VH-VL binders against q9h9l3. Designs and how they scored, part 21

Target 1, 176 residues: q9h9l3
Amino acid sequence: PRKMVAIDCEMVGTGPKGHVSSLARCSIVNYNGDVLYDEYILPPCHIVDYRTRWSGIRKQHMVNATPFKIARGQILKILTGKIVVGHAIHNDFKALQYFHPKSLTRDTSHIPPLNRKADCPENATMSLKHLTKKLLNRDIQVGKSGHSSVEDAQATMELYKLVEVEWEEHLARNPP

## First folded at step 1 (VH-VL)

Design F4f (framework fv_fezakinumab)
Fold by ESMFold2-Fast, scan of step 1:
Structure F4f (fold): chain C 176 residues (1-176), chain A 120 residues (1-120), chain B 111 residues (1-111)
Amino acid sequence: as target 1 above (176 residues)
Amino acid sequence: QVQLVQSGAEVKKPGASVKVSCKASGYTFTDYFMHWVRQAPGQGLEWVGWINPESGETFYAQKFRGRVTMTRDTSISTAYMELSRLRSDDTAVYYCARLSYWRSSGFDYWGRGTLVTVSS
Amino acid sequence: QAVLTQPPSVSGAPGQRVTISCTGSSSNIGADYDVHWYQQLPGTAPKLLIYGNTDRPSGVPDRFSGSKSGTSASLAITGLQAEDEADYYCQSYDESLSGYVFGGGTQLTVL
């Protein structure tokens, strides 16, 4: 029924001193929060820094991980032609080496009505963790074992649904 | 049975506007994006843009921005493409075609096309 | 000018094999966007022949096959028949243009 999905990616450090962010996991959920895709992804370059504290990625996850080229093809098939919701989603698209049309992109880190509902400045970029706690009274990204990209994608969809009617009307009046 | 039924041929003078319709049946109209593709006589296929029938959101190829408008009416499962300030090189068959949301399925169903002739 | 490059024409004899190439760049096929192929018989709308690089819709004979490598894709037609005489188009997505792109088309003549 719904043509809308939410995405969240986890990145590991590759390149000099691990400063390049390479895709290592991607989760996509539908409008109702059901998981459509969730795979560990093997970067084509040597992993210098797993960034486990944040990514939740460990060496064992790479053993059966889907190679980047194959995973990218699978992910883009799911995203193409859909409204894609994410939080700071430009990072996800950069890691995927993918351009998604701005008219079909919804970034919950840049939706003024969402910040307003959270009693935050409309022009501030708030973290997913903060908005989820303020608006959904739910703690995500807890502990020291890393984030769950499924949990993050689900929270992102739920946050968007809080402002969907208002924001879609705004976009219809002010096309990107 | 999926069908996309397009409006009939149009003859227009340069500077006029034309509005082509595409009526969908045999599937849930709001589940697929509707795209428009044109083909000048003896030439290849050229993508014009798409509309999301559920939201009404549109996206147009750079070449057509400012001249094309896509709309839809969900009550009659019909998509529209209006092209303004017509030039002789807009003479083409205009097709509507649907694209799946879920997987890269290509344009799986096409209308039969609407010939738009722009001449003085 | 088309974004994807196809030969303008190819020819083959009945029963033979022909291939039609589709050459892109790093912003489309080289960026791992899928390639789809369409058959257009004279006076008709295009018909989806191959989607997702290799897959066939129901009703398309297995003598039509697709492949993709690097920045290029190919359509192979085996056991050529007179009814295969048509124009063939490849199609992909281009991230620099944020749009769907087609090849210039290839006219297949069955000799």
Scores: ipSAE 0.005, ipTM 0.470, lowest interface PAE 16.8, mean pLDDT 87

Design F4g (framework fv_fezakinumab)
Fold by ESMFold2-Fast, scan of step 1:
Structure F4g (fold): chain C 176 residues (1-176), chain A 120 residues (1-120), chain B 111 residues (1-111)
Amino acid sequence: as target 1 above (176 residues)
Amino acid sequence: QVQLVQSGAEVKKPGASVKVSCKASGYTFTDYFMHWVRQAPGQGLEWVGWINPESGETFYAQKFRGRVTMTRDTSISTAYMELSRLRSDDTAVYYCARDAWYSGSYFDLWGRGTLVTVSS
Amino acid sequence: QAVLTQPPSVSGAPGQRVTISCTGSSSNIGADYDVHWYQQLPGTAPKLLIYGNTDRPSGVPDRFSGSKSGTSASLAITGLQAEDEADYYCQSYDESLSGYVFGGGTQLTVL
C-alpha cells in the first residue's frame, strides 16, 4: 500500500528516577499535513518527570487523556498497512510498544539524500529542528514551553516529500 | 467471555468454493484485526491473510491472491473467509485468530478451527 | 517448506530442561521483528505461549521462557512435565514477503 502518514510522539519519564520514556501524546498527519489523530495519552505508570521543556506536557493534560491501551489501538488502526514517516521513529514505535514493518517505515533522520540537500554529512543523524530550518526555512520547537507533536509531524512529512521520488526509487531497487 | 466461534466442518468437491465464518464475542470486534491461518492434516501452520474489521481493508498472502476473499459484517461481529477454485491440497483446518498488535502482530485469541475437506 | 526453521522433534525426561530453536533470516528475525511462540495440544487450536520474544500471557507458567539473538530465537521449557507434550510453533513477520511466517513446528515428547 502507497498511503502515507507522518507521526510524532511526546514522552514523559516514568519508572526509576523517571528514566523510562512513556507515551503521553501522539500526533499523526496525512500526506497534505492534515491532522488525523492528536491525543494526550495517560501512561499506565506514575509520571515521575513530565519533561515539559521538551514534551510540552503538564499535569493538566493528563486529566482528559486517553488511557494508553485505548489510544494505542486507535493509533495502530491508522498506521497499519501505511507508509509511516517519522524522525528517529524508533523512539515513537518503542513508546507505542509497536513494531512497524521496516519496508513501510521512512526515518528522516537516516535518509542520505535529505542530509545532502541540507549541506550536512550524509551519514550524520541531524535533528528535525536543523533539517527543517535548512530545507523549509522554518523554526520549529521554539522556546522553552515544549514541542508540538503536530508541528513536528507536519515538518517531518514536508521534509520527506522533498526526497520522496528519489528515495522511493532507491528503495524499489534496494529493498530494505 | 472473550471467544471466537467458527462455523462447522465442510466437505467440498474440487473446483467448488467454501465460506467459513468466525463470530467474535466479549470484546469490541472493530478494535482488533482478524487473521486467518490454516493447517493441513499433520502439517504446520500457514498464514492466509488479515482483515481490518473497522475499515474492511484486507491483505492476503501471495499464495492465495486471486482465490481468497475476506469480508466482515460489523452488525453481527462476524468475519468471513471465502476460498474459491478448491484443490485437494486446500484440505485443512482453517482458524480465525485475533491480532494483538504488540511488538509486531501476534495471535492472542484463536477460534477452534473449521475442517474443510476437498475430495471427489 | 516453512520460512522459519525449527527442529522437527525434541524430547526430554520429566524435570529436565529442553530448548527449541527458531532460525530465520535478515528479512524477518534478523530485521528485528519479534518472535512469538504457540503451543498446540493434540486436537486443539494453537494457544499463545510467548509474545514479543520474552513475555508470557496470564496463565502461562514461568517454566516457559523465550529469548532472541541475531537471526534466531529460542523457547526454553524447564521442569518438563507430561502435559507439556505438544507441538510448538514460532512465528514472526517477513518484510520481503510482506506477511506473517511460521516455523515448521517442533513435536515435544516427554519420555
Scores: ipSAE 0.006, ipTM 0.485, lowest interface PAE 14.4, mean pLDDT 87

Design F4h (framework fv_fezakinumab)
Fold by ESMFold2-Fast, scan of step 1:
Structure F4h (fold): chain C 176 residues (1-176), chain A 119 residues (1-119), chain B 111 residues (1-111)
Amino acid sequence: as target 1 above (176 residues)
Amino acid sequence: QVQLVQSGAEVKKPGASVKVSCKASGYTFTDYFMHWVRQAPGQGLEWVGWINPESGETFYAQKFRGRVTMTRDTSISTAYMELSRLRSDDTAVYYCARTGYYKGYFDLWGRGTLVTVSS
Amino acid sequence: QAVLTQPPSVSGAPGQRVTISCTGSSSNIGADYDVHWYQQLPGTAPKLLIYGNTDRPSGVPDRFSGSKSGTSASLAITGLQAEDEADYYCQSYDESLSGYVFGGGTQLTVL
């Protein structure tokens, strides 16, 4: 069996009016929720908008941040050949400029059985905060000082574990 | 050791189809995307599309949609590209190329297969 | 024809420095997708020369270097040698095409 990790990234605004999302933090946890990687990442472009309310990133975090190119290499080495779990994970892969094989990707925002367990429409894209509250009875992303990508990655792994057996069986019968 | 071995040159008439193979060795076939890139005589490189060998998913450049089909056989670590309804301007060397862990670049290339389309 | 623009040819004498430009747009290099460079010797397949704007694969001498700024990238070759005579291609990704894009290629002649 192939090993599994969960990822969550934080993005800041770069480019005109801060409309471009650039990677500024990445957290990766293993199956048990232990942290394998957690670094602040320095974008190659000038940061226009830290988006601190959501990202939790401030100028002080950039002082010793790992340059994007180096961080990307480190992250991809961890992800390669593993099943990668995330929530709306396409945003994380876009920020990393990386395409992970779909057969090894698990997106908790698009798993119908998970929505069903939360008493939500199967076709809806539910937030990580909502699913975690409904299914794990835990509040994440609390307050106005920004999200913790470690907390989000841990919650994402725990959510996936609720449907892992049935979803892996489904994927084996219906390969993506 | 790590290499991509392509099938031999093909000569086809306009309207025919051609199927080129690319056999991978020295690495895990299903851990890397396989792309096809062509080069007409004296011209530049043109991306055709990719296949994910693990899933069989494909994505083709708009210019080739409806004429190209990419497949693979994991039991022999081989990828295939079939181009149909050939025209003389399809004459080109067709390369298979792997993307490494940085998915944006081609770190391993086959030697190329010359496909000539003429009457 | 080509999505990325390169000069069709450049030339230099042994020992000199040459640079090859690669100009894109807001949907590719300007969207911060990396630029990669390939060397193609006559009659051979392309070979990866530079990846991720600046990095060299094992075996590529440090005479070859890459840089990127805004919507453009450059390949620099210092200490030019006769065996550097080849075609050079830049490559990136374009989000509006959802595809991989190449420059038109630059033929380097060593005089």
Scores: ipSAE 0.006, ipTM 0.477, lowest interface PAE 15.6, mean pLDDT 87

Design F4i (framework fv_fezakinumab)
Fold by ESMFold2-Fast, scan of step 1:
Structure F4i (fold): chain C 176 residues (1-176), chain A 120 residues (1-120), chain B 111 residues (1-111)
Amino acid sequence: as target 1 above (176 residues)
Amino acid sequence: QVQLVQSGAEVKKPGASVKVSCKASGYTFTDYFMHWVRQAPGQGLEWVGWINPESGETFYAQKFRGRVTMTRDTSISTAYMELSRLRSDDTAVYYCARVRYDSSGYSDYWGRGTLVTVSS
Amino acid sequence: QAVLTQPPSVSGAPGQRVTISCTGSSSNIGADYDVHWYQQLPGTAPKLLIYGNTDRPSGVPDRFSGSKSGTSASLAITGLQAEDEADYYCQSYDESLSGYVFGGGTQLTVL
């Protein structure tokens, strides 16, 4: 069986009016929720908007942060050849400027059985916070000081494990 | 070692355009952003915008959008600021200033300034 | 109509201490953006005096110091000297404007 990891990234705003999302933190956990990677990452462009309410990133975190090029290399070595679980994971891959094979990607925002277990419409995109509360009875992303990407990656892995058997069988019958 | 050398003073008529240059030396031009800041006679400093010399990406203060254009030429390590549709209240010294891309936006080296006078 | 508020002037005698305030709001200094200070001698370009609230560039004497609290920052000059007579500007970033902002400037007169 192929190894599985979960990822969650925090982005800051760069570019015109801070509308470009640039990687500023990445957390990766293994199947059991152990942290494999957790670093603040320095974007190659000037940070226009820290988006602190959501990202938890402040200017102090950029001091001694790992430069994007180096962090990207480290992250990709961990992800390559593994099943990667995330929530709205296309945003993380875009920020990493990385293509991960669809056959090895699991997006907990687009797994109909997971929504069904949460009593949500199967085709709706539910937030990580909502699914985690409904299915794990746990509050994440609490307060106004930003999210913890470690907490989010751990919750994402736990959510996927609830539907893993069912969803892997579905994918075997219906390859992406 | 680090130097920012700006073009000379200019006198323009209302409605004209002016293009100020800033030639960098003593460091890697693409490793630092460039701020443009102006100062009207007897007045304070006013931020105009920044350019990222590596990408050509720019961002302008709202007051100047539609009238200012910032560009660069990496082959000669030179940044440019062009201001169009000049008015008498655009009379000011225009400074270029170096900013580290990962910094909090402070300017550690400044050009000597270019006086632009707009008069009829 | 500067975004950051500074007193238009301060004065002191040689050897004394002066403090220059820089007052912002929740969208700039109050949002934890750094404050930087520049000294402008008559007829010259501004020179970086303090960056990152408290840090001095090489060559700036330790009698210049910066501090920040809440929505405000301060520049303190001790042991005032005649050559300190200049305009002083604070600078920060404003997230609602998505741009850099300056104080209106403070003219320091050494009596």
Scores: ipSAE 0.006, ipTM 0.497, lowest interface PAE 14.2, mean pLDDT 88

Design F4j (framework fv_fezakinumab)
Fold by ESMFold2-Fast, scan of step 1:
Structure F4j (fold): chain C 176 residues (1-176), chain A 120 residues (1-120), chain B 111 residues (1-111)
Amino acid sequence: as target 1 above (176 residues)
Amino acid sequence: QVQLVQSGAEVKKPGASVKVSCKASGYTFTDYFMHWVRQAPGQGLEWVGWINPESGETFYAQKFRGRVTMTRDTSISTAYMELSRLRSDDTAVYYCARVRGVITPYFDLWGRGTLVTVSS
Amino acid sequence: QAVLTQPPSVSGAPGQRVTISCTGSSSNIGADYDVHWYQQLPGTAPKLLIYGNTDRPSGVPDRFSGSKSGTSASLAITGLQAEDEADYYCQSYDESLSGYVFGGGTQLTVL
């Protein structure tokens, strides 16, 4: 079968008043949740706002962070030809300046059967935190020290696995 | 050849400033952070700070803040460390080093060192 | 004073095994930051010997090995040779200092 990975990225603020979101960490896990990639990434622009409450990024993480151009190349080699799972994954692809084929993309924020299992409206966009609590009875993104992109990627893969069989059958009958 | 070439030995008086250079070759200068580490005669290694050659952003160990300035010139792939208001206990070999790693950075390439002697 | 603690000296005869310890705290090794080791031959710059607790760069013989447990790490050297006579330094990262930290160094004497 075609290999499947899950991805989650963290952003910091660059540009005027820190309003531009720049990639600062990327985590990729395999089908079983094992980490394939997890690196801090140095933005090409000066960091104005670390957004630590959400990103978990601090100045020390940037000390030996992989430059964006190099990290992007490494990440794209892992993603190419694979089914890539994410939550609101368009944000991750935008941060990577990358277009992944829609036929190989799975976005857990837009899978109606997943919402149905969570007793949520099928066409609503639910947060990763909410779906993970409802369906896996786990709390993620806890506290004020920032989110873990590894934890988020692992949760995202586990959520997808709950609907994988039925959703892959749906996609085979209704190709995007 | 992947290497870091440092400037020659310096002798300075207390209160003076010294500027040490480190020229990178054999790799893309802006792809790796450059750090400075010093070693007093017969003593251990002490981290001074780092510079991001791409952005020019710097970070210094608390002990050196206010006295050290790190800069770079990307057109000649050279990093600089300037230490001001020199004291006798600043006598040391100063190394530049390239850093790698994800969460716990390590020094994979070192310059040969520059001896700075502060004589009163 | 060094942030990481190493014995100031260690000695062994040719062919023997020696171990050099590196003791940290909860803000560095105990916070799961990796330990790296450097060898400094007399009159030379330090050279990377072990990184990421256990990994060897190309060209470093397998008689050099590293390990980590809790708040401490160790460098083991087997089959001691005269050319191993050098100073050895451990290094990690300290999140409280937001900086790199070194051990005080261990002088290895091959008798």
Scores: ipSAE 0.007, ipTM 0.495, lowest interface PAE 12.9, mean pLDDT 88

Design F4k (framework fv_fezakinumab)
Fold by ESMFold2-Fast, scan of step 1:
Structure F4k (fold): chain C 176 residues (1-176), chain A 119 residues (1-119), chain B 111 residues (1-111)
Amino acid sequence: as target 1 above (176 residues)
Amino acid sequence: QVQLVQSGAEVKKPGASVKVSCKASGYTFTDYFMHWVRQAPGQGLEWVGWINPESGETFYAQKFRGRVTMTRDTSISTAYMELSRLRSDDTAVYYCARHYDRYYGMDVWGRGTLVTVSS
Amino acid sequence: QAVLTQPPSVSGAPGQRVTISCTGSSSNIGADYDVHWYQQLPGTAPKLLIYGNTDRPSGVPDRFSGSKSGTSASLAITGLQAEDEADYYCQSYDESLSGYVFGGGTQLTVL
């Protein structure tokens, strides 16, 4: 009965040698894969490393991007009270400076049945790209121009749907 | 142990330039941005700017643009701040401070360099 | 001009609690930029005391704590000791200035 969304964020490097991950784009899709939110976000600190190969973010995307504070407010209004699906989602929540209840969080990088379906060790952390290729026969994150957070959020939701019934039953019997 | 060692006190006349050094040790110099912060006698802390020691990229507070230049020499793990066209109100202790990449504070500070501008 | 507002002084007796406020605006603390606190003993460089609103570096006693609400932050010192006598500065980031900003400083006197 709780509504479900999937999230994927792109981070750029701020701080020393660009080692700090700061939110620079966020995409949120609903259960059917329709886009609810997709904005470029201006980090509060100077961008040292755009990480363009991974993030797809370039300097021009920061022109008139939504300031972090405003974007965060918008995003949290969408996430609050919903089941939120993501891949290595702790990174997204950290970049948002946000706590989401464990009972409402689904991380496709830590769902043993999903790895089992992909013929991977149940306790291994597999990339979103690998799981999507194995289970959905679809190539995402292709090329060197960066990832699409919309594409990644959509793939993440579709991956979760493959194990939704089994995993929700597991969580009901073993509450987090 | 992590340490920032600054050059000694300077006395300058109005219109002169001063160049303060900050030698880092105990960590990889190019891994951390370096901030410069000043403090006039009996006054508070004022941020001047930062330098990325790996790239040489700099960013300065609006107030100091056109008068401050930050550089570094990676071969000796040393950062420099040069302030030109000095005025009496530039009299201050100038600190270098290492950027703290979690939450954007400054975790290690040099002991400061007193720059006195007077006739 | 200091961008963040602190009281110029605060005082307390040994063993008491003191609180130092740091008031910002919508472009800094109100924009969810973290607040950091520095202790400056007489004649010394500032020392990082609290980072990320609430966290303590190694070696900082738990008598020191930080909090943040809305456009303001506070540093609390409990069990006040003579060696706590110092100047205290808050620091954040301001997006409208694209720069790091400090409070004007608070002198703590231990009676």
Scores: ipSAE 0.007, ipTM 0.502, lowest interface PAE 12.7, mean pLDDT 88

Design F4l (framework fv_fezakinumab)
Fold by ESMFold2-Fast, scan of step 1:
Structure F4l (fold): chain C 176 residues (1-176), chain A 119 residues (1-119), chain B 111 residues (1-111)
Amino acid sequence: as target 1 above (176 residues)
Amino acid sequence: QVQLVQSGAEVKKPGASVKVSCKASGYTFTDYFMHWVRQAPGQGLEWVGWINPESGETFYAQKFRGRVTMTRDTSISTAYMELSRLRSDDTAVYYCARGYKDSWYFDLWGRGTLVTVSS
Amino acid sequence: QAVLTQPPSVSGAPGQRVTISCTGSSSNIGADYDVHWYQQLPGTAPKLLIYGNTDRPSGVPDRFSGSKSGTSASLAITGLQAEDEADYYCQSYDESLSGYVFGGGTQLTVL
């Protein structure tokens, strides 16, 4: 089987004025888009801003959420040793308080060929929503109730597949 | 079949403690939270708290903090609720009830355990 | 004390429609927490009747329906039958209490 997964996390605001991003949901899908993990996660700190417009997280999701320490352990078991695909994935790794090797990381917000296929400047950081609409003709993150991290992880994997052969060849010639 | 089987009725004196058990069967015990809800005679439903059987983490309603303790034993798929320093107004039927981890309703209920606190 | 307000009783004749209201506040139903409904037949445990404002579990007749608007929710029962005689409870979540909250219950009498 392919040792490749895609991840998308949702964060809520903790700390002073809600400026710290804390993990509140994580979804992981395999190469074919099947869900391997999808849990609401309870931050160890008081939530001051649910950021519901973006995260889709409401207080009800936190009532039965998996504590951060336990969720982190489960997530890291899935990620370790695999190629991990994400969009602006450094934010997800920061929220997980985790270092994933750069050689095994694929960030769809920083893949020039992907932007080129979308008729966007190669070095611009494009949103997942925009790239998915342009390249997959699919609307994600619809409405005002927040994002689905499962939907986002699935879209991210499909976007990567469009450039996988080209980008893996590039990385083989230019190791990180 | 999927069910929650609770321990039998208890009669206690004020100041005593009571421990009610709830044995789950027919589903994976650690996939759902276990909640406790009580109902005083002729009164409505009152939520007491929950336990996550996978982690052992608990959360209690403010009214019961300091008096209630929830535990579980995953080897026998059983959850426990212990209420201490019992008062006459703790007389109630105590239900265990199952809830999905990503939801906030109770889809499966035990038949209840009557706890009577009498002077 | 019950956090959500329900009428203590409601009555109807067989075949009629009854509606049971559930009134909350800005910290629960008004904060967009879903409302769920339970049916409790005499001497039995509560049974989930409606979840997520409008959805029915498998086995619940479509005579039972739920709705939510603003700070309130309603349970409607059409084609009332004798076996519907029971206590009905609404339930939501309250962010100021950090807890699950129930209505006081409504006793439905089928005449």
Scores: ipSAE 0.006, ipTM 0.486, lowest interface PAE 14.7, mean pLDDT 88

Design N2 (framework fv_nivolumab)
Fold by ESMFold2-Fast, scan of step 1:
Order: sequence, then structure tokens, then C-alpha cells
Structure N2 (fold): chain C 176 residues (1-176), chain A 119 residues (1-119), chain B 107 residues (1-107)
Amino acid sequence: as target 1 above (176 residues)
Amino acid sequence: QVQLVESGGGVVQPGRSLRLDCKASGFTFSDYGMHWVRQAPGKGLEWVAVIWYDGSNEYYADSVKGRFTISRDNSKNTLFLQMNSLRAEDTAVYYCARDEYSYGLFDYWGQGTLVTVSS
Amino acid sequence: EIVLTQSPATLSLSPGERATLSCRASQSVSDYLAWYQQKPGQAPRLLIYDASNRATGIPARFSGSGSGTDFTLTISSLEPEDFAVYYCQQYSDWPLTFGQGTKVEIK
């Protein structure tokens, strides 16, 4: 396969009133959507708000979860040297306390041709759920039990593949 | 050719402020996280601060937290370090360093600029 | 913070000899360990990353090994330009930290 992966992270609330977002799950898939990594991650600080309706994370998932430091090391080894695709990916990198080169980063929330295919304004930031329904005719993030980061990573890769040729050509002519 | 050129170093009295600039060329500056690393005369290397490729996050060594501010202007390919409340122990050569995608790895360094804090 | 301890502080060797430099971490850094070379009056130069990978342009005589807490930099046969100070650096956790350095000097 190509040296490209897609990532999606789930965060829980830590700190005062649970306002700090801390990494609690990470999923990484390859170009074909096969899972390369999917682990629950134990934040180094007390979880105040599991944000379960969005994150899908519950107390039982934290039992035997991989400690943040170890998980981060594992994740960074997978991401290093690869093109990394994500949706609003800056949030994922922030939670990982990591910066990935912009030249190797693809954010499906900021790709004008993708919005154009979805009949949305080119400079708007559309949700992953909306783009996936519009372009792939698939419902993700269904129900009240939270999101699946595997499902989100897979959808994100498939969305990118719809504009990959056009966008890579654009980036070659207009380097970030 | 990748180049990082520091400027702004000099002699300054304790308690004063100084700003260091690092001008980048030969690569897409906005693709890379950037660091400041310092070295006191005759001593080893000490990491000072990092800023993410897009300027969205920064981290600092405890010794400088609250006194130093790292920032960047991607439109000018320039990295900054604003140093406030300078102390004698801040005397060092300050290096601008580019972060490789391996996170916290310094693949290119500037020549360094000397900051001397002395009365 | 993770403390890196390098040994010995000074290695006095002749050209053509093998140099072996040690770096020990106060806690596991996995393989997130780099080595840098610094000559007097110059900026450091990246030699090795991820414990054992040579950086671009670095001669084959330089090799790194180890994982967890114990790491080694080996220079198989010293060239005149290799006499310098060598630093290890971990990037497993914040803050980023360096060892105190090992000086390789001419005997």
C-alpha cells in the first residue's frame, strides 16, 4: 500500500470542570481502511467528564487502557514519515502533543474540492458526518452511544481518496 | 539549501528584555515545528521551547516558563523568542532548530546567537 | 523529567580506534533517542535518530544501538574529524532533555 494513513482520536474532559481535552482513544487505518492501531488510552490526569455521547468512552474502557506516554510512542512510530489524513486533524495532533509536517498532513475539513463535490461552500468547515453522508451515502456517528474512531478514520480515508489526485496536484503546484 | 539564521543576541542587564529572531530559508517553513535550544558557555545543551508548525501550541522548559514566549510568523518565515526578566543564568548561545517529523528531533540548526546577561 | 547520563565524560583515543559511548535514561524512553555531534564553535549535527537510524549523509562508521534505558553510540574507526563532543537526547516525553556530553579527544 501507499505510505498514507488516516487517524481519528477521541478525547475526554480533564482539568477544571472537564474543560481540558485529553486523549482517550486513537484509531489509525491504512490506505485500504485496515486497522493498524486502535487502543483506549489512559490520560495522566483524573477524568472529570467522559463525554460519552461524543467519545463513546466509558469507565470500563479505562481498565487496562494503554498509558498516554506509551500509547503516544506507539502512535508516533506509525505516523512518522507517512502522509496523515484526518478531519480537523489539528485537534488530534494537539491531544497527542505532536506536530506532523504540514506537507505530509491532509485535513478533510479544509479541502475546497471536497466541499465542492458535496455542494458546500469551498471555504466552509463541514462535519465529517455531513461529508460522509453527502459523498459516500453512509451514516456515521449514529445513535447516542458515542462515535467510533475506527469508523471515523475509515470514512476520512475514503473521503480523501475522492479528491486525492486533484489535491496532490494542487499541493505540488502550491506547496503549503 | 536549508538555512536558519539567528539574530538579536547581545549584552543585556539583568531584569531587561531581549527578542531573538530566526529567519528560515530553503524549505517550506510552515511545514515544520521549531525549537529554541541554548548552551551556556562551556556547558551542555538545554532545550528551551517549541512551537507547532501552525503556531497552535507551544511548550517551555520550566526554567523559562512565564518569562519567555516563543512565536512564529509563517508569512515571513521567521521564528521569535521574546525573553523577559532576564537572569545571569540565561547567558548562553541560543540556537534555532528545525524539528524533523520524528517529533523532538533537530535535523537542522542555525549558527547560534550569543546572549550575555551581565551587569 | 527524564535525566540522561552519559559515560565516560571523556574518551582519549587515537585515529583508527573504535569509540563506544554510553547514554543511560532514568526511565524508559523506548527507542526515542538521538545522538548529536558538536565541534568547537559550531552548532550540533544530528547523527542518529530512533536509537539506531543514521541521519542523511552520516558515514557508515557511526552506529547506534539500545532501547529502553541503555543506549550506545559506536564509531567503528575514528577519523580526524570525529574528535568532538557527543550528546544524546530523548524525545519520549516533555521536557526534551540532553545528556551532559562525552568528549572524544586525541590521545
Scores: ipSAE 0.006, ipTM 0.484, lowest interface PAE 14.4, mean pLDDT 88

